# Designs tried in a protein design chat: VHH binders against q12xb4. Part 36

Target 1, 267 residues: q12xb4
Amino acid sequence: MLDFVGLGLFDEKDISLKGLEKIHNADKVYVEFYTSILMGTDLEKMEMLYKKKITVLSREDVEQHAEDWLVDAKDSNVVFLTGGDTMVSTTHVDLRLRAADMGIKTTLIHGASIASAICGLSGLQNYRFGKSVTIPHPYVSNRGVRVVSQTPYDTIKNNIEAGLHTAVFLDIDKDKGYMTVNQAMEILLEVEGKLGEGVMVDRLAVGIARAGSPSPVVKADYIEALRDYYLGGPLHIVVIPAELHFVEAEALVKLAGAPEGILENID
Below, E stands for the ipSAE of ESMFold2; O stands for the ipSAE of OpenDDE; V2 stands for 0.75 times the mean of E and O plus 0.25 times the DockQ between their complexes.

## First folded at step 21 (VHH; framework vhh_lunsekimig_d3)

Design s1 (at its last fold request DockQ between E and O 0.91; V2 from the best seeds 0.74)
Fold by OpenDDE, fold request of step 23:
Structure s1 (fold): chain B 267 residues (1-267), chain A 125 residues (1-125)
Amino acid sequence: as target 1 above (267 residues)
Amino acid sequence: EVQLVESGGGVVQPGGSLRLSCAASGFTVSDYYLYWYRQAAGIERELIAYIYSYGSHFYVDSVKGRFTISRDNSENTMYLQMNSLRAEDTGLYYCARVKYTYDSSGYRRYHFDHWGQGTLVTVSS
């Protein structure tokens, strides 16, 4: 059997009791930290609290060589741990499908998700969100050209036109690190400079840092200003609001320090 | 000691191209925001482009599509590729390093702490 267990948002204590039970009953416990990571803990603390040895799987282990460790689940109990909630990433879904193809029974133990946490933290209504998007770290191509994805810009644009908010996930890379809200704003403004469609000019944005921690930061401001705001350590995520309900606007002002001027643009 | 040295300036005809260099020493270019400024005779110094430490670029409208700012970390040098040059592009071109601190409100306050000596670009027929 293979049990997918979401660890929650921040540290080893965010796991559910059911998740902990699965770990205690497991013969083998794996974890991946490339889709998300618990910034408030480390492997040692996790192993200490869970009283189980945990094997860290790389992206390659999960995406290219899953069969090598999935086979254990045929005859034993295997737990696969992820930050946040399980099955949020398409990688997890793919893994579950592979398990199914192998005749392995799977179960899901859910954890707290950043997808819902951003609504609670910002006061934005969950049903008003459209397609989410990830801002990838820019890279230099084999031709020596710096490549910046325009997909986030377009996704945000489409959502705004539809009157929907956008959850903007920020890339995690082993070499380039955790993308910050500041970097995300820089990227969006860079793309704005290139395309010139006016989508990001004076656009309200919400930066969120360390959701689930004892000291999360939620800050709303125009992109040009938010680019310069200190949110502290990772993880970061961005929300780009579209048209706001008056309750949302009030929440952003009172809870996220948004400019009061946004209250004047309601209705 | 921190130093910025511009080079690559010269005389070019309208429509021509130049590539300016800003060689940095005493610090790593990828750790700082770097700016290109220019100053024409009798005119105040103006910002034309900058590159953030993270690598994002910015251009003023007057140079968009014609100028390209880049950075070579291995050479610790910032560049400005200038194409389709115009007479109004004539001036002394400076590179500058910018640092920032956070104020009590949590916002960055930027300040220029080093400037190059400049390199002269003359666009003339």
Scores: ipSAE 0.792, ipTM 0.913, lowest interface PAE 0.5, mean pLDDT 95
Fold by ESMFold2, fold request of step 23:
Structure s1 (fold): chain B 267 residues (1-267), chain A 125 residues (1-125)
Amino acid sequence: as target 1 above (267 residues)
Amino acid sequence: EVQLVESGGGVVQPGGSLRLSCAASGFTVSDYYLYWYRQAAGIERELIAYIYSYGSHFYVDSVKGRFTISRDNSENTMYLQMNSLRAEDTGLYYCARVKYTYDSSGYRRYHFDHWGQGTLVTVSS
């Protein structure tokens, strides 16, 4: 039997009681940290609280060599842990389908997802979100040319035209680190400077840091100003609102410090 | 000691090209924000282009598409490639190093703490 268990947002305490029960009854417990990571904990703290040895799987172990460990679930209890909620990555859906093809019974034990947390922290309505996007770290090509992805700009543009908010995920890289809201605003403004379409001019953004922690930061301002605002440590995420409902605008002003002037253009 | 030394200025014809250098010593260029300013005779210094420590770079409208800012970390040097030069581009070009502090409301305040002496660019018709 294979139980997929979500770990929640921030630290080892975010696991559900159902998730913890599955861990305690498991013969083998696996985790992967490459699709997400819990900033408020580490493997040692998790093993201490959960009272179980946890084996870390690489991307290759999960995506290319899954059968090597999935076979254990045919006749024993195997738990697979992921940050946030389980199954958010298509990789995990694929893994579950491969387990089903092998005749392995699977279950899902949910954890808190960043997708719902951004709505709760910002006050933005869940049904008003369009396609999400990730801003990748820019890089310098072998020819010395700086490469900056235009895809996030285009996704935001298309969502705004449809009246939809955009959840903007920020890249995580072992060498370049955790992208900050400040860096994300820099990138969007850099692309705006190149394209000149006005999408990022006088555009409101919401920066969120450390969702699920005891001290999250939620700050809304125009992109040029938010570029200069201190959010503290990782993990960061950005939301770009489109047309705001009155309640959404009031929430951004009162809860996230948005400029009061945004209330003047609501209805 | 922090120093910025501009070079590469000269006299060029309209439509020509010139490459300015800003050689840095006493600090690592990739750790700071670096700016190019221009000063024409009798006018205040005006912003031209800048590059942030993360690598993002920006231009004022009057030079977009004609000027390119870049940074070479191995030479600890910032560059300004100027193409399609016009008479109004004539002036003394300065590079500057910028640091920031946070104010009480949590926003950055930028401080231009070191300037070069400038390199003269003359676009002569």
Scores: ipSAE 0.578, ipTM 0.852, lowest interface PAE 2.0, mean pLDDT 92
ESMFold2, look of step 21: ipSAE 0.545; ipTM 0.839
ESMFold2 (binder alone), look of step 21: mean pLDDT 81; pTM 0.779
OpenDDE, look of step 21: ipSAE 0.624; ipTM 0.840
ESMFold2, look of step 22: ipSAE 0.535; ipTM 0.829
ESMFold2 (binder alone), look of step 22: mean pLDDT 81; pTM 0.778
OpenDDE, look of step 22: ipSAE 0.674; ipTM 0.854
ESMFold2, fold request of step 23: ipSAE 0.559, 0.542; ipTM 0.845, 0.826
ESMFold2 (binder alone), fold request of step 23: mean pLDDT 80, 80, 81; pTM 0.777, 0.776, 0.779
OpenDDE, fold request of step 23: ipSAE 0.784, 0.787; ipTM 0.911, 0.909

Design s2 (at its last look DockQ between E and O 0.81; V2 from the best seeds 0.00; counts 0 for: pae E 2.9 > 2)
Fold by OpenDDE, look of step 21:
Structure s2 (fold): chain B 267 residues (1-267), chain A 125 residues (1-125)
Amino acid sequence: as target 1 above (267 residues)
Amino acid sequence: EVQLVESGGGVVQPGGSLRLSCAASGFTVSDYYLYWYRQAAGIERELIAFIYSYGTHFYVDSVKGRFTISRDNSENTMYLQMNSLRAEDTGLYYCARVKYTYDSSGYRRYHFDHWGQGTLVTVSS
């Protein structure tokens, strides 16, 4: 059997009791840190609390060589750990499907997700969110050309036109590191500069850092200003609000330090 | 000692191209925001392009599509590729380094702390 267990947002204590129980009953425990990482802990602390050895899997291990370790789940209990909530903002459904094809029974143990935490932290209503998007790190192509994805810009634009907020995930890369809110703002403004559609001009944005920690940071401001705001260490995420209800606007002002002027634009 | 040295200026015909260099010493270019300015005769110095430490870059409208700002970390040099040059592009081109600090509210405050000597670009038939 294969158990997918979400670890939650920040440290080893964020795991659910059911998740911990699965680990205790497991013959093998794996973890991946390429989709998300618990910034408030490390492998040693996790192993100490969970009282189980944990094997770290690379992206390649999961995406290309999953059968090599999945096979163990046919005859034993295997746990696959991920930051956040399992199957959320990941491609691990593919892993579950492969397991199914192998005749392996799977279960899900949920954890706290950044996808819902942003609503609680910002005061924005979850049912007003549209399609989410990830800002990838810019890269240089094989032809030597710097590539900046326009997909986030377009997704945000479409949501705004539909009156929906956008959760904007920020890229994690082994070489380039954890993308910051500041870098995300720079990228969005760069794309704005190229396209000139006006979507990001004076656009309200919410930066969130270290959700689930004892000291999370939530800051709302216009993109041009937020680009220069210090949010501290990772992880970061961005929310781009569309039209706000009064309660949302008030929350952003009082809880996230948004400019009071946004209240004047509420009908 | 921090230094910025511009080079690559010269005389070109309209429609021509030039590549300006800003060689940095005493610091790593990728750690700072770098700016290109130009000053035409009788006109105030104007911003034309800049590149942030992360690599994002911006252009003023008058040079968009014609100029490209870039960095070579191995050479510790910032470049400005100028294509389709026009007479109005004539001027002394400067590179500048921007330093920032955080204010009490947590926002970055920027100031220029170093300038190059400039390199002259003349576009004439």
Scores: ipSAE 0.427, ipTM 0.747, lowest interface PAE 0.9, mean pLDDT 94
Fold by ESMFold2, look of step 21:
Structure s2 (fold): chain B 267 residues (1-267), chain A 125 residues (1-125)
Amino acid sequence: as target 1 above (267 residues)
Amino acid sequence: EVQLVESGGGVVQPGGSLRLSCAASGFTVSDYYLYWYRQAAGIERELIAFIYSYGTHFYVDSVKGRFTISRDNSENTMYLQMNSLRAEDTGLYYCARVKYTYDSSGYRRYHFDHWGQGTLVTVSS
């Protein structure tokens, strides 16, 4: 039996009671930290609270060598832990498919996902979100050319045209670090400067930091102003709203400090 | 001791190109925000381009597509490549180091704490 258990948003206490029960009954417990990181905890704290040894799997272990550890689930209880909710914004459905091919039963024990947390924190309606996107850190190509991805700009543009909000994930890199809302706003404005299509001009954005923690930050402002707003430490995420319903706009003003003037644009 | 030294100015015909340099000492260019300004006769200094510590860079509309800001961390130097120069680009070009603090509302307040002496660019036939 292979149980996929979501760890939730922030620290070791975010696991569900059902998830903890699965860990307690498990013969082997695995975790991966490459799709997400719980900023409020570490492996030692997790092992202390859960009272179970946890083996960390690399991306290679999960993506290239999954059968090496999946076979254990044929005749024992195996738990696989992922930050957030295991199947959200991951490719881990592939593990369920491989397990099925091996005759291994799988279950999902859900955890709170950032995808739902941004709705609760901002007041934006869940069903009004379109395709999400990640802003990667700019890099220098092998030809020495600075590369800034335009895909996030285009995704936001298309969602706005369809009346849909965009969840914008921010890159994580060992050398460049956790991308901040400030850096994300800088990148979107840089691409706007090159394209000149006006998508980021007078555009509202919502910056969210440390969802699930005791002290999350939710700040809405126009992109140029939000670029200069301090949200504190990681992890950060951005939401770009499209056309707002009145309740959504009211929530952004009252809960996220959006300029009151956005209420004047609501029909 | 923080210093910024501009060079590369000169006289050029309309349509020509120049590359300005801003050599920094006493600090690392990648740790700060760096700005190019110009000052024409009788006018206040105008912002023309800036580069953030993260490496993102921006231009005012009047120079977009013609000017390119960059930096070389190994030489601790910022550059401004100016192409398709016009008479209106004539002026004294300054580089500046900028830092910020956060105000009580959580927003950045920018402080121009060091300026270079300027390098003169003259676009004339």
Scores: ipSAE 0.401, ipTM 0.743, lowest interface PAE 2.9, mean pLDDT 91
ESMFold2 (binder alone), look of step 21: mean pLDDT 80; pTM 0.772

Design s3 (at its last look DockQ between E and O 0.78; V2 from the best seeds 0.55)
Fold by ESMFold2, look of step 22:
Structure s3 (fold): chain B 267 residues (1-267), chain A 125 residues (1-125)
Amino acid sequence: as target 1 above (267 residues)
Amino acid sequence: EVQLVESGGGVVQPGGSLRLSCAASGFTVSDYYLYWYRQAAGIERELIAYIYSYGTHFYVDSVKGRFTISRDNSENTMYLQMNSLRAEDTGLYYCARVKYTYDSSGYRKYHFDHWGQGTLVTVSS
């Protein structure tokens, strides 16, 4: 049997009681840290609290060589741990499909997801969110050319045109580090300068740091100003609101310090 | 000692190109924000383009599509490639080093702490 267990938002204590029970009953426990990281903990702390050895799987182990460890679930209890909620903003449904093809039963043990936490922290309505996107760090192509992805800009544009907010995930890279809200604002403004479509002009954004921790930061401001605001340490995420309902705008002002002027034009 | 030295200026015809260099010493260019300004005779110094330490680049509207700012960390040098030059681009071009601190409200304050001596660009028939 294969149990997918979400680890929640921030530290080893965010696991549900059901998740912990599954770990205690497991013969093998695997984790991946490439879709998300719990910034308030590490493998050693997890193993100490959970009383179980945990094997870290790489992206390749999960995406290309899954049968090597999935087969254990035919005759034993296997747990696969993912930060947040295991199926949110991941491709791990593929593992469930592959397990089904192998005759392996799967279950989902949910954890708190950043997708829901951004709604609670900001006051933005979850049903008003469109397609999410990740801003990747700029990179240098094989031809030696610096590449900045336009996809996040286009996704935000399309969502705004549809009246939908955008959850904007920020890249995590071993060499370039955890992208900050400041860097994300820089990228969006750079792409705006290239495209000139006005999507990022006078545009409100919400920066969120360390959701689930004792000291989260939630700050709303126009993108140009938010570029200059200090949110502290990782992990960061951005939300770009579209047209705001009155309650959403009020929440951003009162809970995230948005400029009070956003209340003047609420429909 | 922190120093910025501009070079590459000269006289060109309208539609021509020049590449300006801003050679840095006493600091690493990728640790700071670097700005290009220009000053025509009798006019205050105006911002042209800038590059942040993260590598993102920005331009004022009057030069977008014609000028390209870049940075070569191995040469410790910032560049400004200027194409399709116009008479209005004539002036002294300065580079500046910029850093920031955070104020009590949590927002950055920018500090222009070092300037080069300038390199003259003249666009004339």
Scores: ipSAE 0.634, ipTM 0.881, lowest interface PAE 1.7, mean pLDDT 92
Fold by OpenDDE, look of step 21:
Structure s3 (fold): chain B 267 residues (1-267), chain A 125 residues (1-125)
Amino acid sequence: as target 1 above (267 residues)
Amino acid sequence: EVQLVESGGGVVQPGGSLRLSCAASGFTVSDYYLYWYRQAAGIERELIAYIYSYGTHFYVDSVKGRFTISRDNSENTMYLQMNSLRAEDTGLYYCARVKYTYDSSGYRKYHFDHWGQGTLVTVSS
């Protein structure tokens, strides 16, 4: 049996009691930290609290060599741990499908997700969100050309036109690190500079840092200003609001320090 | 000692190309925001392009599509590739370093703390 367990947002204490129970009953426990990481803990603290040895799997282990460790789940209890909520903002459904193909029964134990936490932290209504997107780190192509993805810009644009908010996930890379809200704003403004469509000009944005921690930061401002705001350490995420409900606007002003002027633009 | 030294200026015909260099010493170019300015005769110095420490690029409209800002960390040098040069591009080109601190509200305050001596670009037939 294979149990997918979400660890929650920040530290080893964010796991659900059901998740902990699965770990206690497991013969083997794996964890991946390439989709998300618990910034408030480490492997030692996790193992100490969970009273179980945990094996860290690389992206390659999960995406290319999953069968090597999944096979254990055929005749034993295996737990696969992920930051946040399992299967959310990940490609781990593929892992579950592979397990199914192998005749392995799977279960899901949910954890707190950043996808929903951003609503609580910002005051934005979850049902007003459209398609989410990830801003990837820019990279240099094999031809030596710097590549900046325009996909986030277009996704945000489409959502705005539809009157929907956008959750903007920020890239995690083993070499480039955790993308910051500041870097995300820079990228969006760079793309704006290239396309000139006006989508990001004076666009309201919400930066969120360290959701689930004792000291989360939620700051709303125009992109040009937010680019220069210090949010502290990782992890970061961005929300780009579209048209705001009055309650949302009030929440952003009172809870996220948004400019009061946004209240005047609400019909 | 922090220094910025521009080079690569010269005389070119309209439609020609030049590559300017801004050699940095005393600091690592990738750690700072770097700017290109130019000043034509009788005109105030104007911003034309900049590159942030993260590597993002920005251009003023008048040079978009023609100029490319870049940096080489191994050479600790910032570059400005100028193509399709026009007479109005004539001027003294400066590179500048910008640092920032955070104010009490948590926002960055930027400061130009170093300038190069400039390199002259003349576009004429």
Scores: ipSAE 0.555, ipTM 0.795, lowest interface PAE 0.6, mean pLDDT 94
ESMFold2, look of step 21: ipSAE 0.611; ipTM 0.870
ESMFold2 (binder alone), look of step 21: mean pLDDT 80; pTM 0.771
ESMFold2 (binder alone), look of step 22: mean pLDDT 80; pTM 0.777
OpenDDE, look of step 22: ipSAE 0.322; ipTM 0.674

Design s4 (at its last look DockQ between E and O 0.82; V2 from the best seeds 0.54)
Fold by ESMFold2, look of step 22:
Structure s4 (fold): chain B 267 residues (1-267), chain A 125 residues (1-125)
Amino acid sequence: as target 1 above (267 residues)
Amino acid sequence: EVQLVESGGGVVQPGGSLRLSCAASGFTVSDYYLYWYRQAAGIERELIAYIYSYGTHFYVDSVKGRFTISRDNSENTMYLQMNSLRAEDTGLYYCARVRYTYDSSGYRRYHFDHWGQGTLVTVSS
């Protein structure tokens, strides 16, 4: 049997009781850290709390060589751990399909997802979110040209036109590190400077740091001001709201320190 | 000693090009924000372009499409490529090093703590 278990948002304590029970009954426990990272823990802390050895799988192990470890689930209990909720913002449904082809029963043990956490922390309505996007770190091409992706700008623009908020994920790179809200605002403003379409002019954004921790930071301000606001350590995420309902605007003012003037723009 | 030295200014005809350099010593250019300003006679100094430590860069509307700011970390130097020059671009061009502190509300306050001596650009028929 193969149990997919979500680890939740921040540390080893975020696992559900059901997830922990599955780990305790498992013959083998695997984890991947390439889709997400729990900033409040590490492998040693997880193994100590869960009382189980945990084997880390690479992207290649999961995507290219899944049968090498999936076969164990035919005759034993195997657990596959993923940060957040295991099927949200991952391609791991492919593993469930592969397991089904091999005659392996699978189950899902959910964990708290960042997709729901941003709604709770900000007060923005979950049904008002459109397509999400990730801002990648800029890079320099083989020809020495700096490349900055325009896709996040365009996605935000399209969502705003549809009255939908945008969840904006921030890149994680081995060499460039965890992108901050400050850097994300810089990128959006740089692209605005090139395109001149006004999407980021007088635009509210919400920066969220360390969701799931005892002391998350939630700060709303206009993008130019938020570029300059200190949110502390990783992980960061951004939400770009579209037109706000009155409750959403009040939540941003009261819970995230948004400028009170946004209450005059209630639609 | 922190020092910024501008060079590359000169006399050029309208429509011409110049490349300004801002050579830095006493600090690493990629650790700071770097700004270009210019000042024409009798006019307040005006912002032209700036580049942040992360590499993002920005321009005022009057120079967009004509000027390009860049940074070469191996040479510890910032550049301003100025194309399609106009008479209105005449002035003394300065580079500045900028750092920031956080105020009590958590926002950055920027400090222009070092300036170069300037390099003169004259656009004349």
Scores: ipSAE 0.657, ipTM 0.887, lowest interface PAE 1.7, mean pLDDT 93
Fold by OpenDDE, look of step 21:
Structure s4 (fold): chain B 267 residues (1-267), chain A 125 residues (1-125)
Amino acid sequence: as target 1 above (267 residues)
Amino acid sequence: EVQLVESGGGVVQPGGSLRLSCAASGFTVSDYYLYWYRQAAGIERELIAYIYSYGTHFYVDSVKGRFTISRDNSENTMYLQMNSLRAEDTGLYYCARVRYTYDSSGYRRYHFDHWGQGTLVTVSS
């Protein structure tokens, strides 16, 4: 059997009791940290609390060599741990499918997800969100050209036109690190400068840092200003609101320090 | 000692190209915001482009599509590739280093702390 267990948002204590129970009953426990990482803990603390040895799997282990460790689940209980909620990544869905193809029964134990936490932290209504998007780190192509993805810009634009908020995930890279809200704002403004469509000009944005921690930061401001706001250490995420409900606007002002002027633009 | 030294200026015909360099010493270019300014005769110095430490690029409208700002970390040098030059691009070109501090509200405040001596670009037929 293979149990997918979400660890939650921040530290080893965010796991559910059911998740912990799965770990206690597991013969092998694996974890991946390439989709998300618990910034408030480490492997040693996790192993100490969970009373189980945990093996870290790389992206390659999960995406290319899953069969090498999945086979263990045929004859034993295997737990696969992820930050946040399980099955957030399409890769993990593929993993579950591979397991199914191998005749391995799977179960899901959910954890707290940043996808829903942003609503609670910002006051934005979850049913008003559209398609989410990830801002990737810019990279240099094989031809030596710096590449900045325009996909986030377009996704945000489409959502705004539809009157929907956008959850904007920020890239995690082993070499480039954790993308910050500041970097995300810079990228969006750079793309705005190239396209000139006006989508990001004076656009309200919400930066969120260290959700689930004892000291999360939620700051709403226009992109040009938020680019320069100090949110502290990772992890970061961005929300780009579209048209705001009056309750949302009030929440952003009172809870996230948004400019009071946004209250004047409420329909 | 922190220094910025511009080079690459010269005389070029309209439609021509120049590549300016801003050689940095005493600091690493990738750690700072770097700016290109220019000053035409009788006109106030104007911002034309800048590159942030993260590597993001920004241009003023008058140079978009024609100028490209870049940096080479190995050379510790910032560059400005200028194509399709026009007469109005004539001027003294400066590079500048910007640092920032955080104010009491948590926002960055930017400070120009070093300037180069400038390099002259003349676009004339």
Scores: ipSAE 0.557, ipTM 0.790, lowest interface PAE 0.6, mean pLDDT 94
ESMFold2, look of step 21: ipSAE 0.649; ipTM 0.877
ESMFold2 (binder alone), look of step 21: mean pLDDT 81; pTM 0.776
ESMFold2 (binder alone), look of step 22: mean pLDDT 81; pTM 0.775
OpenDDE, look of step 22: ipSAE 0.247; ipTM 0.635

